VHH binders against o75319. Designs and how they scored, part 138

Target 1, 181 residues: o75319
Amino acid sequence: GNHIPERWKDYLPVGQRMPGTRFIAFKVPLQKSFEKKLAPEECFSPLDLFNKIREQNEELGLIIDLTYTQRYYKPEDLPETVPYLKIFTVGHQVPDDETIFKFKHAVNGFLKENKDNDKLIGVHCTHGLNRTGYLICRYLIDVEGVRPDDAIELFNRCRGHCLERQNYIEDLQNGPIRKNW
Short names: E, the ipSAE of ESMFold2; O, the ipSAE of OpenDDE; V2, 0.75 times the mean of E and O plus 0.25 times the DockQ between their complexes.

## First folded at step 10 (VHH)

Design hd17 (framework vhh_etentamig_d1)
Fold by ESMFold2-Fast, scan of step 10:
Structure hd17 (fold): chain B 181 residues (1-181), chain A 121 residues (1-121)
Amino acid sequence: as target 1 above (181 residues)
Amino acid sequence: EVQLLESGGGLVQPGGSLRLSCAASGFTFSSYAMSWVRQAPGKGPEWVSGISGSGGSTYYADSVKGRFTISRDNSKNTLYLQMNSLRAEDTAVYYCARPYLWEGSKYFDYRGQGTLVTVSS
């Protein structure tokens, strides 16, 4: 059904660009069929996503969708000019190495192809927080050499919400670096 | 072309104050964290302070904490460093830098020409 995801209303729709990176994080957009369950100020459709990013004077070049469902919106609801990548991830569990490598490969490919522009990589799960924050921070730590606490603090500040899952935080701080992206 | 131009350096007595400015151009200033880095005579570079793109988060080296204040004016594309209670060991060339990734990064994409600060009686 058209059930609003649990706690979805508790989170800001879109964070700020993470300075010095091409990342921006947001919660899952909800297609028009969900709008009857939302007040006007609560609506966050795919169109609303692109409007909010333009309001920040930014432009999306890629969307990475980490949800384990396609019920919230369809890729066809997005502009044709923006590539869409689905990486199915289950909530609560730290993403496995295959998922981490897929994410790294997609990011590296985008950056290589987009050296001549300043377009952003938009990343979301259901709330744009735990799976999203984990994979962005994992990329910054493993590929860019950012210190774990610094990556987490940067993500938390720019998203406007702190990573909530202790197992994700623990893996980022003390887990192994995943090589071979 | 990215350009960073520092100003405000000079000779000052111990206990005095100086304000450094950095005019930035050639990039979306508000989207980037900015840093101040200094290099004392005969020593390697030392990271001094960093500020997020929005100005909402600031960070300081322990050696300057409580004495220096970093700030920015995104409407003017300008970065500032207010230096108070200056000491002889603060003598250095001060560089405005755009850090790689985040405001505490030890690496930077771009650095200005520097401005000399001499603290001496």
Scores: ipSAE 0.000, ipTM 0.124, lowest interface PAE 15.9, mean pLDDT 86

Design hd18 (framework vhh_etentamig_d1)
Fold by ESMFold2-Fast, scan of step 10:
Structure hd18 (fold): chain B 181 residues (1-181), chain A 121 residues (1-121)
Amino acid sequence: as target 1 above (181 residues)
Amino acid sequence: EVQLLESGGGLVQPGGSLRLSCAASGFTFSSYAMSWVRQAPGKGPEWVSGISGSGGSTYYADSVKGRFTISRDNSKNTLYLQMNSLRAEDTAVYYCAKEYWPKHRGLFDYRGQGTLVTVSS
């Protein structure tokens, strides 16, 4: 269907850039067909996403979409200048090693190709919180050597919402390091 | 823009005292932990002391515990380091450092220009 995802309205549309990184997290943008179910102040389209990031004096260079669906918006709804990568990630479960490695590979590739600019990697799932926060924190811990509690605190602060899924938090704090790139 | 300006360094004899200050601007000072980091001639940087955003928690490297006191005045956007019982090995450039969040974690996004402290006869 064309129904608004559960609890989507409960979350801030876009967080702040995570300082010392190229990451910015947000909830899934919703294409125009969803606007009939939203008040004007609740709308968060792909265009609204780019306007909000511009308001922060930031620029997107890549969007990584972690949702397990294509129903919310299409890549064609994004500016042609911004690469889009889909990584199908099931909610509720800790992402598997293949998903983690794919995310790390995409981030490392972007950073290598964008050494001479300050463009951001935008990451989202449905709420821009659990899957999004897990994969960003996993990258910071495994690749950048950030302490787990520090990565989680940085994400929570910048997203404006705390990671909710205890299994994700437990894996980040006490789970194995999933290889370094 | 974020600015951190250190002052108060100078020449002091062993056993003497100095107070360093750091004037901060361009961010909500009380929302971030702050630290002092030093770099001695020919050596890498060493974390010295940290303080939470509220000032309720303070942390010290073993080399300075009992001799140095970190404090902050959030109404003045100023960080301080009171240095007592100074030793020759405290000779270094001292940097004020902004952390990424209100809790002390020892990770920094900005450092100041530094102020030189020389402890010698």
Scores: ipSAE 0.000, ipTM 0.123, lowest interface PAE 16.6, mean pLDDT 87

Design hd19 (framework vhh_etentamig_d1)
Fold by ESMFold2-Fast, scan of step 10:
Order: structure tokens, then C-alpha cells, then sequence
Structure hd19 (fold): chain B 181 residues (1-181), chain A 121 residues (1-121)
């Protein structure tokens, strides 16, 4: 259906770049067919996403879409110059190890191929918060050796919203490090 | 433009104490780990201590552990190093350094001009 995701309007469209990383988090962009249900100031299309990133003097080099649906926008709605990766991730439960490893592999590959530029990895789920924050923090903890509380604090500040799902927070703080990547 | 300005160095006798300060500007201070790095005359730089952006985590070189305390005041954009039980081997120029990361990783993208600490009788 063409319904606006629950609570989608409650979240800022785009966070700030997470300092010392290539990550920026945002909520799911909605294609133009959704705009009839939105006030002008509530619109956040794929075009609006790129405009907001440019306004921060940043440039996207990759979008990782963690939603379990294709109904909100299509890859064709994005500039052809920006790679798009879909990782179907179920909400509510902590992402499984296969999902975590796919995310890590995509990030590592992007960083290896983009050593000579400062382009960002844009990550989103529906709200750009729980699945998005979990996977970014998981990467920082497991790959970059960041302390869990520091990773969570950095994400929360840059996203402008705190991670909400307690099971995600508990896994980040006390769960095992996934060392295979 | 990132600026780091150290102060508080001076001549002190063995067993004495000094407190170093670093005034930071030009970046969101609380978002980055900060470190103290020293360089003794004729030697290479040595990392001394680090603190996470939030101040929740502190790190110390074995040579200073138990004698030095790193702290920060994010409301004042200031980093501190409390140095107790000073030894002749602590004689060095002390530099304030900004890490690229919120936690100490040892990748410093900016360093101040330093403040000289001399421990001598």
C-alpha cells in the first residue's frame, strides 16, 4: 500500500555525518506518490535526500537500504552515479549474523574502493534509527574497536534520535563481537 | 580551523606535580577522543594518555599509569592532564592531540605547539 510508515513523521529526515567515520543515517525516502499525504515541510523524497546531504557539504557514494520492503522508493529514483545495496532486514529482532556480515562486507568494500575520496555511506531503514543504528554501531564495535557506549552515543547524537529498541542496545553493549569480519 | 593551545608546563622538582591544560576550538570538542603525546629531547614522540569524547573512557601508557590523570571539560572545550609524582624521565614537550575517532585509536589529525615540562632538581 501507499500508506505513510507509522511514526515516520516523528523523525528528522537526515542526521549528520558521524565524525571519524564515513556513515550518515536517515529515514526512508518516500517517492512522489506519497506526497499527497504529506505537507510540503514533511516531504522527503530521494531528491530531497540528496539536496539535504549537499546542504551539509557532503556527498553520498553508497546507499544501504535495510527495509524489508521495496514500496517506499525504487533504486531508479536515485542518481545512477550512487550505488544502491538492498539488505532485507526484519524489524524488531536483532539482525542475524548473516545480515551483520553482509553489512560489514559492503562497508569494507566501499572503503577499500573509496580511499581517495570522502564520500559517505548512507544507511537507512524505515526510521533510520533501530536497524540502521544497530548495524552502524555493530560495525564500529566489531571492525573499528569502538567501545559500545561510545558508538551508541555517537550514533544518537549524529542521528538526532536515540536508539529505541532495548534488545538492540543490550546486544551492542553485552553481546558477542562477531569476529569473522 | 582546528586550534589546540597547551599551557601549564614549567620546571618542577622530582616528586612534584603540574597540571597541563589544552584549549580547543574549531571543532565539536565532545565528538572526538583527545590525547596527550610527549617528546623528550632527541627522542621520538610517545603517547601518554587518552580520553574518549564523552569522557567515559580513559587510557594510560604504562609509564604514567597511577601517576597521571586525564580529564576534560566539554562545556569549556578544555583537556587536562594532572601529573603527580613526576620523574626526571617525564621531561618532555607535551602536546595536545585530537584523534580522528570518538574513542582513542591513535590516529591524530591535529596537534598543538606543545608546552615544555622539565623535571630536574
Amino acid sequence: as target 1 above (181 residues)
Amino acid sequence: EVQLLESGGGLVQPGGSLRLSCAASGFTFSSYAMSWVRQAPGKGPEWVSGISGSGGSTYYADSVKGRFTISRDNSKNTLYLQMNSLRAEDTAVYYCAKDFWPTRRGYFDYRGQGTLVTVSS
Scores: ipSAE 0.000, ipTM 0.127, lowest interface PAE 17.0, mean pLDDT 87

Design hd2 (framework vhh_etentamig_d1)
Fold by ESMFold2-Fast, scan of step 10:
Formats: structure tokens, sequence, C-alpha cells
Structure hd2 (fold): chain B 181 residues (1-181), chain A 120 residues (1-120)
């Protein structure tokens, strides 16, 4: 459908780069067909995403789309130079080990291929908050050895919104490390 | 390849101010976020502050918010930390870091450090 996702307007379009990482989080961009339901100041298209990131003097090298749908925008709406990866995730539930593994492999592959530049990994779900924040924090904890509370605080501050789902927070703080082997 | 050289540390009285500098070379400075990390005697490293490549975004640990200001001059490849209202607990070796500082205290590409002692 062509309806605006619930509470989508309540969130900042794009957060800031998470210092010490290559991550930047944002809410789902909405293609042109959604703009009739939005005031001009509420519009956040794929073009708007790239403009806002450029305004921060940053550059995207990869987009990871965690939504369970393709209705919000198409890969064709993105610049050809930016790789796009779809990882289908369902909201409300902590992402399963297969999803976590896919995310980690995509991030590790990007970092290996982009060690000589400062391009960012853009991650989004519908609101750029719960699934997005969980997977970024899970990566930082499991792969980079960051303390859970530090990872969560860093994400919350840079996104401009706090992780809302208590089961996600609990898993990050007290759940098992997901090994890649 | 990457070279980072911190300076500006010294002995200062509580409530005083100090400005640290970090001269960077060997990489495209404006393309990387930069950070300050400190390590007090007998303690692990603590991330203090971070700044985006453009200088448009700044971040601070709760312990220093409102007292410290991070800035950069990309034309001079130099990172700065303006420290005001210094406290005894700010006593530490301060390190300049390229990109990978965490509040967990792990980081890569750090410089040699500069000692800040806050004491009366």
Amino acid sequence: as target 1 above (181 residues)
Amino acid sequence: EVQLLESGGGLVQPGGSLRLSCAASGFTFSSYAMSWVRQAPGKGPEWVSGISGSGGSTYYADSVKGRFTISRDNSKNTLYLQMNSLRAEDTAVYYCAKDRPWLSGYFDHRGQGTLVTVSS
C-alpha cells in the first residue's frame, strides 16, 4: 500500500555517523508516490537521504535494508554506485541467528573492501530504530568487543532516538554472543 | 603510515583550562572521524569526545559534557580539545585516535599521548 508507516513522521530522517564505526542509521526513505500524503518538510525520499548524508560531509558505500517489504522504495531509486542489500526481518522479534549472521558477513565484507576509504554503511528498517539499532549494536558487541551499554548509548545518541523494544535491549545486555563460525 | 602527535598537556589547577592539539599525517584527515581517548593511572581507557570528518557533528562522554569542546582544522590536519573547568578526575594521558574509539576503551591508530595533571 501507499500509506505512510505508523509513527514514521515521529522520527528524525537520518542520524549521525556513529563515531569509531562506519555505521549511520536512518528511517526508511519513501518514493515519490508517498509524497502526496506528506507536507514538504516531511518528505524523505532516496534523493533526500543522499542529500542529508552529504550535508554531514559523509558518503554512503552500502545500504542495508532490513524492512520486510519492497513497497517503500526500489533499488532503482538509489545511485548505481551504492550497493544495496536486502535482509528481510520481521519487527517485534529479536532477529534470528541467520539474520544476525547475514548482517555480520555483509558488514565484514564491506569493511574489507573499503579499508582505504571512509564510506559509511547505511542501515535502516521502517523507523531506523529497533531492528536497525539491534543489529548494529549486536555487531559492535559480538565482533568489535564493545560493552553492551556503551554500544546502546552510542547508537541512541547518534540516531537521536532510544531503542524502544525491551526484549531487544535485554538480548543485547544479557543474551549470548552469536559466533560467526 | 598513519602518524598522530598529541601536545598541550601539563599541570593545571582545578577549575583551570587547557587546550590539547593533535597533528595528523599519512592519511586524508578530512575523510575520517577523529576522537580523544584518555587513560587515568591504573584505569582502562575512556573515550572522551568525537568529531565527524567535516566537523559538523560532535559527541561527548557524559563525564565531560558542557566542559570540553572538540574541534578540528582540516586545512592544518589538526584536532583540538578545549578543556574547561578541569577536575582532579580529568587527570590522565590523553590520546588522539583515528576513527575507532569506543566507550569500552578499545581503539586503533592512537598517538603517543600527552599527560594532563589536574592538581592543587
Scores: ipSAE 0.000, ipTM 0.138, lowest interface PAE 16.3, mean pLDDT 85

Design hd20 (framework vhh_etentamig_d1)
Fold by ESMFold2-Fast, scan of step 10:
Structure hd20 (fold): chain B 181 residues (1-181), chain A 121 residues (1-121)
Amino acid sequence: as target 1 above (181 residues)
Amino acid sequence: EVQLLESGGGLVQPGGSLRLSCAASGFTFSSYAMSWVRQAPGKGPEWVSGISGSGGSTYYADSVKGRFTISRDNSKNTLYLQMNSLRAEDTAVYYCAKELWPSHKGYPDYRGQGTLVTVSS
C-alpha cells in the first residue's frame, strides 16, 4: 500500500532550524501516489519539502530517513544534489547503540564535509517527532554537551510538537551518555 | 570537484560477460564507499552493488547476486563491476556512484555520466 501513516495529518510538515545547530526536522514526505487520499492543503511531497525549506531561507545538504520502510517516497524523488541516508530505525523502543552510532557518524561526516557552507541536516521518521527528536537530542547531549532538558526544549520548540514517548524522554534525561564508538 | 568516468559498456549476447570500470578523481577514493546503480529504459534507478572504502565488505542486490562481482583498486582510484551470465533484463545505463561515508549505505551523494550495457541476441 498507499495507506497514509496513522496520525500523519496531525503534525506540522516542517519545523524550524534548531538555532546553534545544523538540524531541521520534518515528517515523512509522501510521493504522488498518496495524493489521491489527501486534500490539496494536506499534501507534503518531496517537492513540497524543498519548497518549504526554501521559504525559510534555508538549504538542505543531507536527508536522514529513520523510517523502517521505503514505501512513502523513493530517493529518486529527491534532487540529485542532496545526499540521502537511510537508517532503518524500529519505532516504539529506544534506538539501540548501533543506530545511535550510525546517526552520530552521519552527522559528524556531514559537518566535516560542509565546514564552508550553512546547509542543513534534515532528519525525519514517520511523524518527525519521536525517533527524530530522540536521535537529534541524543547527539546534542552526547556530542555537544547540551543539558538534556535544554536539548528537549529546543527540539520541541523548533519542531512545533513535543516529544510524546515517555521511554525516549526518560532515556534522554536519565540514561547513560553513548560516547564509545 | 568529484569526477566519475565509467567505461566498458557495450553490446553482449545473453550468457556473456562484461567488465565495467570507473575512474574516480577529485576526492580521497579510499575514504568513501562506492556503488553501482543502473537505469533500464523506461524505469527508475536501481541500486546494483556496493563496496566499502577499504574493499573489505561487498553488497549485492538480489537480482545480481552470484553473477556480478564488485571490486576496487585504491592505488589506481578505480572501481570495477565484473558482470557474468548476463540476461536481457540487465540492459541498462550503469552509473558509478560515490557515497558520503567509508561504510556502504546504499545511497550515493554523486554519480557519473554512465555507460550503456545492451544484452541482446
Scores: ipSAE 0.000, ipTM 0.104, lowest interface PAE 18.7, mean pLDDT 87

Design hd3 (framework vhh_etentamig_d1; at its last look DockQ between E and O 0.02; V2 from the best seeds 0.00; counts 0 for: pae E 19.2 > 2, placed apart)
Fold by OpenDDE, look of step 11:
Structure hd3 (fold): chain B 181 residues (1-181), chain A 120 residues (1-120)
Amino acid sequence: as target 1 above (181 residues)
Amino acid sequence: EVQLLESGGGLVQPGGSLRLSCAASGFTFSSYAMSWVRQAPGKGPEWVSGISGSGGSTYYADSVKGRFTISRDNSKNTLYLQMNSLRAEDTAVYYCAKYRPWLDSRFDYRGQGTLVTVSS
């Protein structure tokens, strides 16, 4: 249905590019059918997403959707030039190895194919915070070798919101490196 | 062209203080975490301290915690390292580098360094 996700309005629609990376996080854009339940200033559509990205002088090269539903928007709502990847990711629990692997693989593939440009990997879950932050940080930690606290701080700062889930944070800080291949 | 220029090194007695500076150019300074690394004679590089792009987060090696303070002025594109209570073992060439904490050997950019000698 067209039920607005809980607390969705509380989060900034789009974060900032994470310096030194190709990542940008945002909350889930909502298709037009949701607009009737939102004030005009609260609306955040796929079109709005791209407008906001352009306002930052950036360009999306890939969208990774981590939501566990398809009710928020359709891939057809996106420009044809931007590939869309769905990775169904259950909320509130630490993503499993398969999910992590899928994410890493997608990112690595993108980076390999986009060496000649500076397009961004847009990542979102519902709020573009916890699942999104975890997977981005997990990538930075496991693949790039970034210290966990640095990765978390970087994500939080750029997203404009801090990771909220303690289990995610603890796993990032103290958990084992996950298999990369 | 990315440039990092360290300054402020010199000879100091044990217990003394120095303040290092690093002038950065050729990139958006505020967008990058920065680090100080040092290399003592006959030793490999050692990460000393790091600071996030915004300056909101700082990190220190255990060997310098409580004695060194990293800071930055993004308006001046400058990184600082306040070194207090200096010890002989702090003697090294100090380098300014883009912050890559995962591998001491991998720095995107590093300056020429400034020598700090702590000796009585």
Scores: ipSAE 0.018, ipTM 0.347, lowest interface PAE 6.9, mean pLDDT 90
Fold by ESMFold2-Fast, scan of step 10:
Structure hd3 (fold): chain B 181 residues (1-181), chain A 120 residues (1-120)
Amino acid sequence: as target 1 above (181 residues)
Amino acid sequence: EVQLLESGGGLVQPGGSLRLSCAASGFTFSSYAMSWVRQAPGKGPEWVSGISGSGGSTYYADSVKGRFTISRDNSKNTLYLQMNSLRAEDTAVYYCAKYRPWLDSRFDYRGQGTLVTVSS
C-alpha cells in the first residue's frame, strides 16, 4: 500500500552532518504517490531530500537504505550519479553480524574512493533513527574507536532525535565489538 | 548507450609486462569508479583492481598487489591496467567495468574483454 509509515510525521526529515564524520541521517523519502496523504509542508520526496542537503551546503555521495521494503521510493527516483545501496534490515531487533559487516564494508569502500572530496554518506531506515543510529554508532565504535556514549550523543544531537530502542542502546554501550575483518 | 572497449592483451612470457586499455563512451566517465575484472578459463569472474572517479584512490586484489597498477585519463575517457611480473595464473580474459565491490553484487557495463595469456 500507499499508507504513510507509523509515526513518520513525528520526525525531522534530515539531520545535520555528524562532525568529524561523513555521515548524515534522514527518514525514508516518500515518492509522489504518497503526497496526496500529506500537507505540502509534510512532503519529503527524494527530490526534497537532495534540496535539503544542498540547503546545508552538503552533497550526497552515497545513500544506504536500511528499510525492509521497496515500496516508499525506488532507486530510479534518485540522481544517476548518487550510488544507492540496499541493506535489508528488520526493525526492532539488533542487526546481525552479516548486516553490520555489509554496512562497514560499504562505508569503508566509499570513504577510500572519496578521499578527494567531502561528499556525505546518507543513511536511512523508516524514521532515520533506530536502525540508522545503531549502524552509524556501531561503525564509529568498532572502526573509529569512538566511545559508545560519545557516538550515541553525537548521533542524537545531529539527528535531532534520540535513539529510542533500549536493546540497540544496550548493545552499543555494553555489547561486543564486531570484528568482521 | 554505454560502451566499453578493452585492448592491449596478448601472449607474454612469465615475468613480462602488458598494458591494458579500456575506452569508455556513453556516460560521464569521470563520475564513476571503474574496475578491472578477469575470468580465467573454467572459472568465475575475479575482481582485480579499482579506481575512484577522480583517480585519487586505487585498490587491488591481494593476488596482484605490488605487480599491477590501475590508472585513468579522464580527458580521454580511458582506463588503464599496467601489469608487471606476470605469472601463468594471470592468464584470463580481462574486462573493464563500472563495478564497486563494496556496492555492486554483479558486474555491469563490462566490455567484450581482452585476452591475456602468460606462457613460455
Scores: ipSAE 0.359, ipTM 0.694, lowest interface PAE 1.7, mean pLDDT 90
Fold by ESMFold2, look of step 11:
Structure hd3 (fold): chain B 181 residues (1-181), chain A 120 residues (1-120)
Amino acid sequence: as target 1 above (181 residues)
Amino acid sequence: EVQLLESGGGLVQPGGSLRLSCAASGFTFSSYAMSWVRQAPGKGPEWVSGISGSGGSTYYADSVKGRFTISRDNSKNTLYLQMNSLRAEDTAVYYCAKYRPWLDSRFDYRGQGTLVTVSS
């Protein structure tokens, strides 16, 4: 029901736009039913997400939800004008090739359709860190040709938290490049 | 000096199996992702499979997925490729390679290779 995700309070709600990219990362927003367990200053709702993005003088053009559940908020809690895509991504494991492909396909489609604006792709998992950081970095490495260490540094700086999962970091640094298909 | 020594190739019938080995020296083996690359006569090199430095992540070309298994033993500085359900089109010289695309892809060290021939 209304149980706050483990360690969710420990993370900044929204990062900063990643320079030279169209990405911004954030932790999962929580619908009203979760707020009984939160102090007012701890709340981070879908509305709060959009307010924080506007405070940065940015606009979301797509939300990619990487969580493995639908209980945190409903797409109807988002402004009607913002496309929403869920890619169920298993935590604690390096995402499989199908998941990576779905993410790359979504990003490439967005960039094509939004070439004439500067809207951002918002990406989140539960904490907006490990799964989110992995897939963003995988895209930058495989599609944009960014060096692994540079992609990781950029993500960490803009998210405001460092990637924590060693298996993700090792795969980004030492694994083979994936086909972009 | 980086040295890679492939072994385990041979002549097999279609449907057969082989296990390739690659003995590595001259670098910290566990720090580097490794790959198998093959080259059939008259063709360019084809990436076959890759494995992370720890061995926790493995990757395969579509042409071999489900039939080949890459592995490594970091205590023995050895890379392996288990090849099952071999087909004529798997005939090639197989090379192991040190993978460092984020540093300088031109330093792509390969051994002498080991020949795999699949024929009846």
Scores: ipSAE 0.000, ipTM 0.101, lowest interface PAE 19.2, mean pLDDT 84
ESMFold2 (binder alone), look of step 11: mean pLDDT 82; pTM 0.829

Design hd4 (framework vhh_etentamig_d1)
Fold by ESMFold2-Fast, scan of step 10:
Structure hd4 (fold): chain B 181 residues (1-181), chain A 120 residues (1-120)
Amino acid sequence: as target 1 above (181 residues)
Amino acid sequence: EVQLLESGGGLVQPGGSLRLSCAASGFTFSSYAMSWVRQAPGKGPEWVSGISGSGGSTYYADSVKGRFTISRDNSKNTLYLQMNSLRAEDTAVYYCAKRPWLSEYYFDYRGQGTLVTVSS
């Protein structure tokens, strides 16, 4: 199906770059087949994503897709020049250690390779909020040493929406640091 | 099922050249960006080079720019890495990967890779 994701229209398409980081968060882009169910001002295709990033004077160097589906868009719908990484992440559950480590490894690899540029890591799930915010904040806390409350506040402010899932917030604030080098 | 089979590695002296190949199957090769990633002894994986699905855009790690050339032949489902002016620091197992960062690569390592040893 071409069902628009529940509550997808309630969220801003793209947040702002998180200052001091290479992260930008957004909701899932929807391929052209979904446009029949959207008003022109509601459309957010892969092309629209790149246009909105450019309007912020930013450039994407990597997209990390955290959805547990391929129905919303295909990697082939993205510009061929932008790397795409799929990490299948189940909603509602705090991501497991393997998923967290895959995310950290991808981010660290991108940053090591992109030291000489300012390209961004774009991260999304369905709404660009709970799974997306969790993994970005987890990285900032575990790898960058940011205080949990500061990481959450930074994400909320830049995304334009607050993390909603209490179990995710609780894990970020009180859960163990996942360190494995 | 996606399969990636690397070949072309070997022992070469500093300043020498090697051409690596990766035979891909189980997916529409021309639709995906591809990468070469290497793992030196005692180190974690490091990205070396990437190429867009059409071959129109190429990207290189600073350590290999000007020495390595990535290319692809979509009619043969094959990815290549031409390595010139090889240095001891290039010694590593080389893997090809679907896209620059594939989550499965970080834990599973597609295929056996191909060993490149640069020594005098």
Scores: ipSAE 0.000, ipTM 0.138, lowest interface PAE 15.0, mean pLDDT 84

Design hd5 (framework vhh_etentamig_d1)
Fold by ESMFold2-Fast, scan of step 10:
Structure hd5 (fold): chain B 181 residues (1-181), chain A 121 residues (1-121)
Amino acid sequence: as target 1 above (181 residues)
Amino acid sequence: EVQLLESGGGLVQPGGSLRLSCAASGFTFSSYAMSWVRQAPGKGPEWVSGISGSGGSTYYADSVKGRFTISRDNSKNTLYLQMNSLRAEDTAVYYCAKGYRPWLSKYFDLRGQGTLVTVSS
C-alpha cells in the first residue's frame, strides 16, 4: 500500500461541531488499502468518519476535500447521498483568493439549500488542521464578522488541536477581509 | 530577511500620472497581502490601498478611489500603484508594506525606505 501521511496518526480523527456554525473538521480518511499499515484502533476510513459523526448525533450534508491528491480515498467511497467537493490546495502556503472564493461560495450555497435541516459541512485537508482551520476561520471572519482571535479559538477548541502554521495565523489576524465575491 | 524597495516617485504636475513599484524579497510574496501607505510632511501615515496575495481583491482609501489602481506581478515579486489625476494633497513619501492591516498596528511589518511623490505646479 501507499504511505501513511507524516504525523497523520498524531491527530484526532474528527473534531466536534463548531457551535453557532455548520462546520465540523477532520483529518483525511484513508481507504481500505492503507489499513494493512494501521492497528485496528488507528483505522479511519470513510465509513469510520460517518460512524464517528453519527456517534456525536450529527449528520454530514457536504464534504469539502482540500488535499492536493486523490490517493487517500475516492468520492465513490462516500455515501451517494452526501455531496463531495474537491478544492485542490497546496500545503504550507496561505490559500489564494480564488481558493478562498470557491470555499465561501460552496459554503454559502450549502447553507441556502439546507435551511430546513441541521446537516454539517465537513472540511478536511491531510491533518484537518492548517488548511482546514484557515479556510473555516477565513469564512467566519470575512462572511460572519467573527473576530479573528475568536474564530481561531473556536476552531482550536472544537478540532482538539491548535493551528500550527504561523503564516496562516498571521494572515487570519492581520490579513484583509476578502470581498472577492 | 524581508526586504522591500520602492521606486517610481518624482515631481509631477497636478492632473499628471505616476506608476510606483515595490520589489519584494525574503518571503513568499504571493502568500501575503500587500499595502501602499503614504506619509505627507508633518502628518501621520495614511493607508492608501491594499491587494490580496493572488491579486483577486483590491481595496482603496476614499481619498484615492477612482484615481489609483493597485496591482501585483507575483512572477516578479513586484507590487505596483498606478496613480492618475494627481493632486497637491497626494504629495507624500509612499511606502509598500507586507500585510493588509498596517493602519491597525502602530508598526508596519517591515516598511521600506519609501519613494517621494511631489505634486506641484
Scores: ipSAE 0.000, ipTM 0.092, lowest interface PAE 20.0, mean pLDDT 84

Design hd6 (framework vhh_etentamig_d1)
Fold by ESMFold2-Fast, scan of step 10:
Structure hd6 (fold): chain B 181 residues (1-181), chain A 121 residues (1-121)
Amino acid sequence: as target 1 above (181 residues)
Amino acid sequence: EVQLLESGGGLVQPGGSLRLSCAASGFTFSSYAMSWVRQAPGKGPEWVSGISGSGGSTYYADSVKGRFTISRDNSKNTLYLQMNSLRAEDTAVYYCARYSPWLTGRPFDYRGQGTLVTVSS
């Protein structure tokens, strides 16, 4: 069997919708092959993800996977009615401009195509925290004009965990706005 | 519009095997996760097994793990349940169900008519 990701059990599986946005953040779901290493209450499969979001009276319309691996689950493990986008991002460095623009383009495209519904954009990395929180906050700051501290506070509150990487926080607070074209 | 039609049920002895089929029509079969749900006489429905749209992931209730195998053929719009080492407690009407994770309180939006499986000597 596959090893579960480092510290994965330390994080809440799925956060709440960020009010005023279409974003919801969660940790990486783990496919069936991981279940032998988990207690029943620790399991968080792709199916569990959709059940937990439905329990919040929400519906996913897009999943953006920021992990640098395909090891944890496959797109085929998701309902095929939900678009899946892979954006490979390395874990420690602030995402580069190409990654940021790709994320923004995906979000803007989804919002244009889903004006007449309330479907959510689900975003995850391994823990659903640092890369996930950075890109969501970067979008809110650069595209929607949200103040950096307000974006970070909103993400932290709704995710149930605070952004941990100081270089990510400093880039959000003091870094340049990346023009979205 | 959406139609699910089960077949393959019957009378079988304990320890025997049976293969159920479900023919689907009226929707893009490969785009939906599918499940088997059973209902024993006088009892509520019990989820048995599920399979992703592509067939890449399968899930089983603890009561059937190691004995039942779910599979699908998307080219034929057909769902299967291979049942081995059958027990008296497997006696039930078996329903093919289309899984919809979007429905609050109703994870299946369509079910077929069911096929009866009786395990008895």
Scores: ipSAE 0.000, ipTM 0.115, lowest interface PAE 17.2, mean pLDDT 85

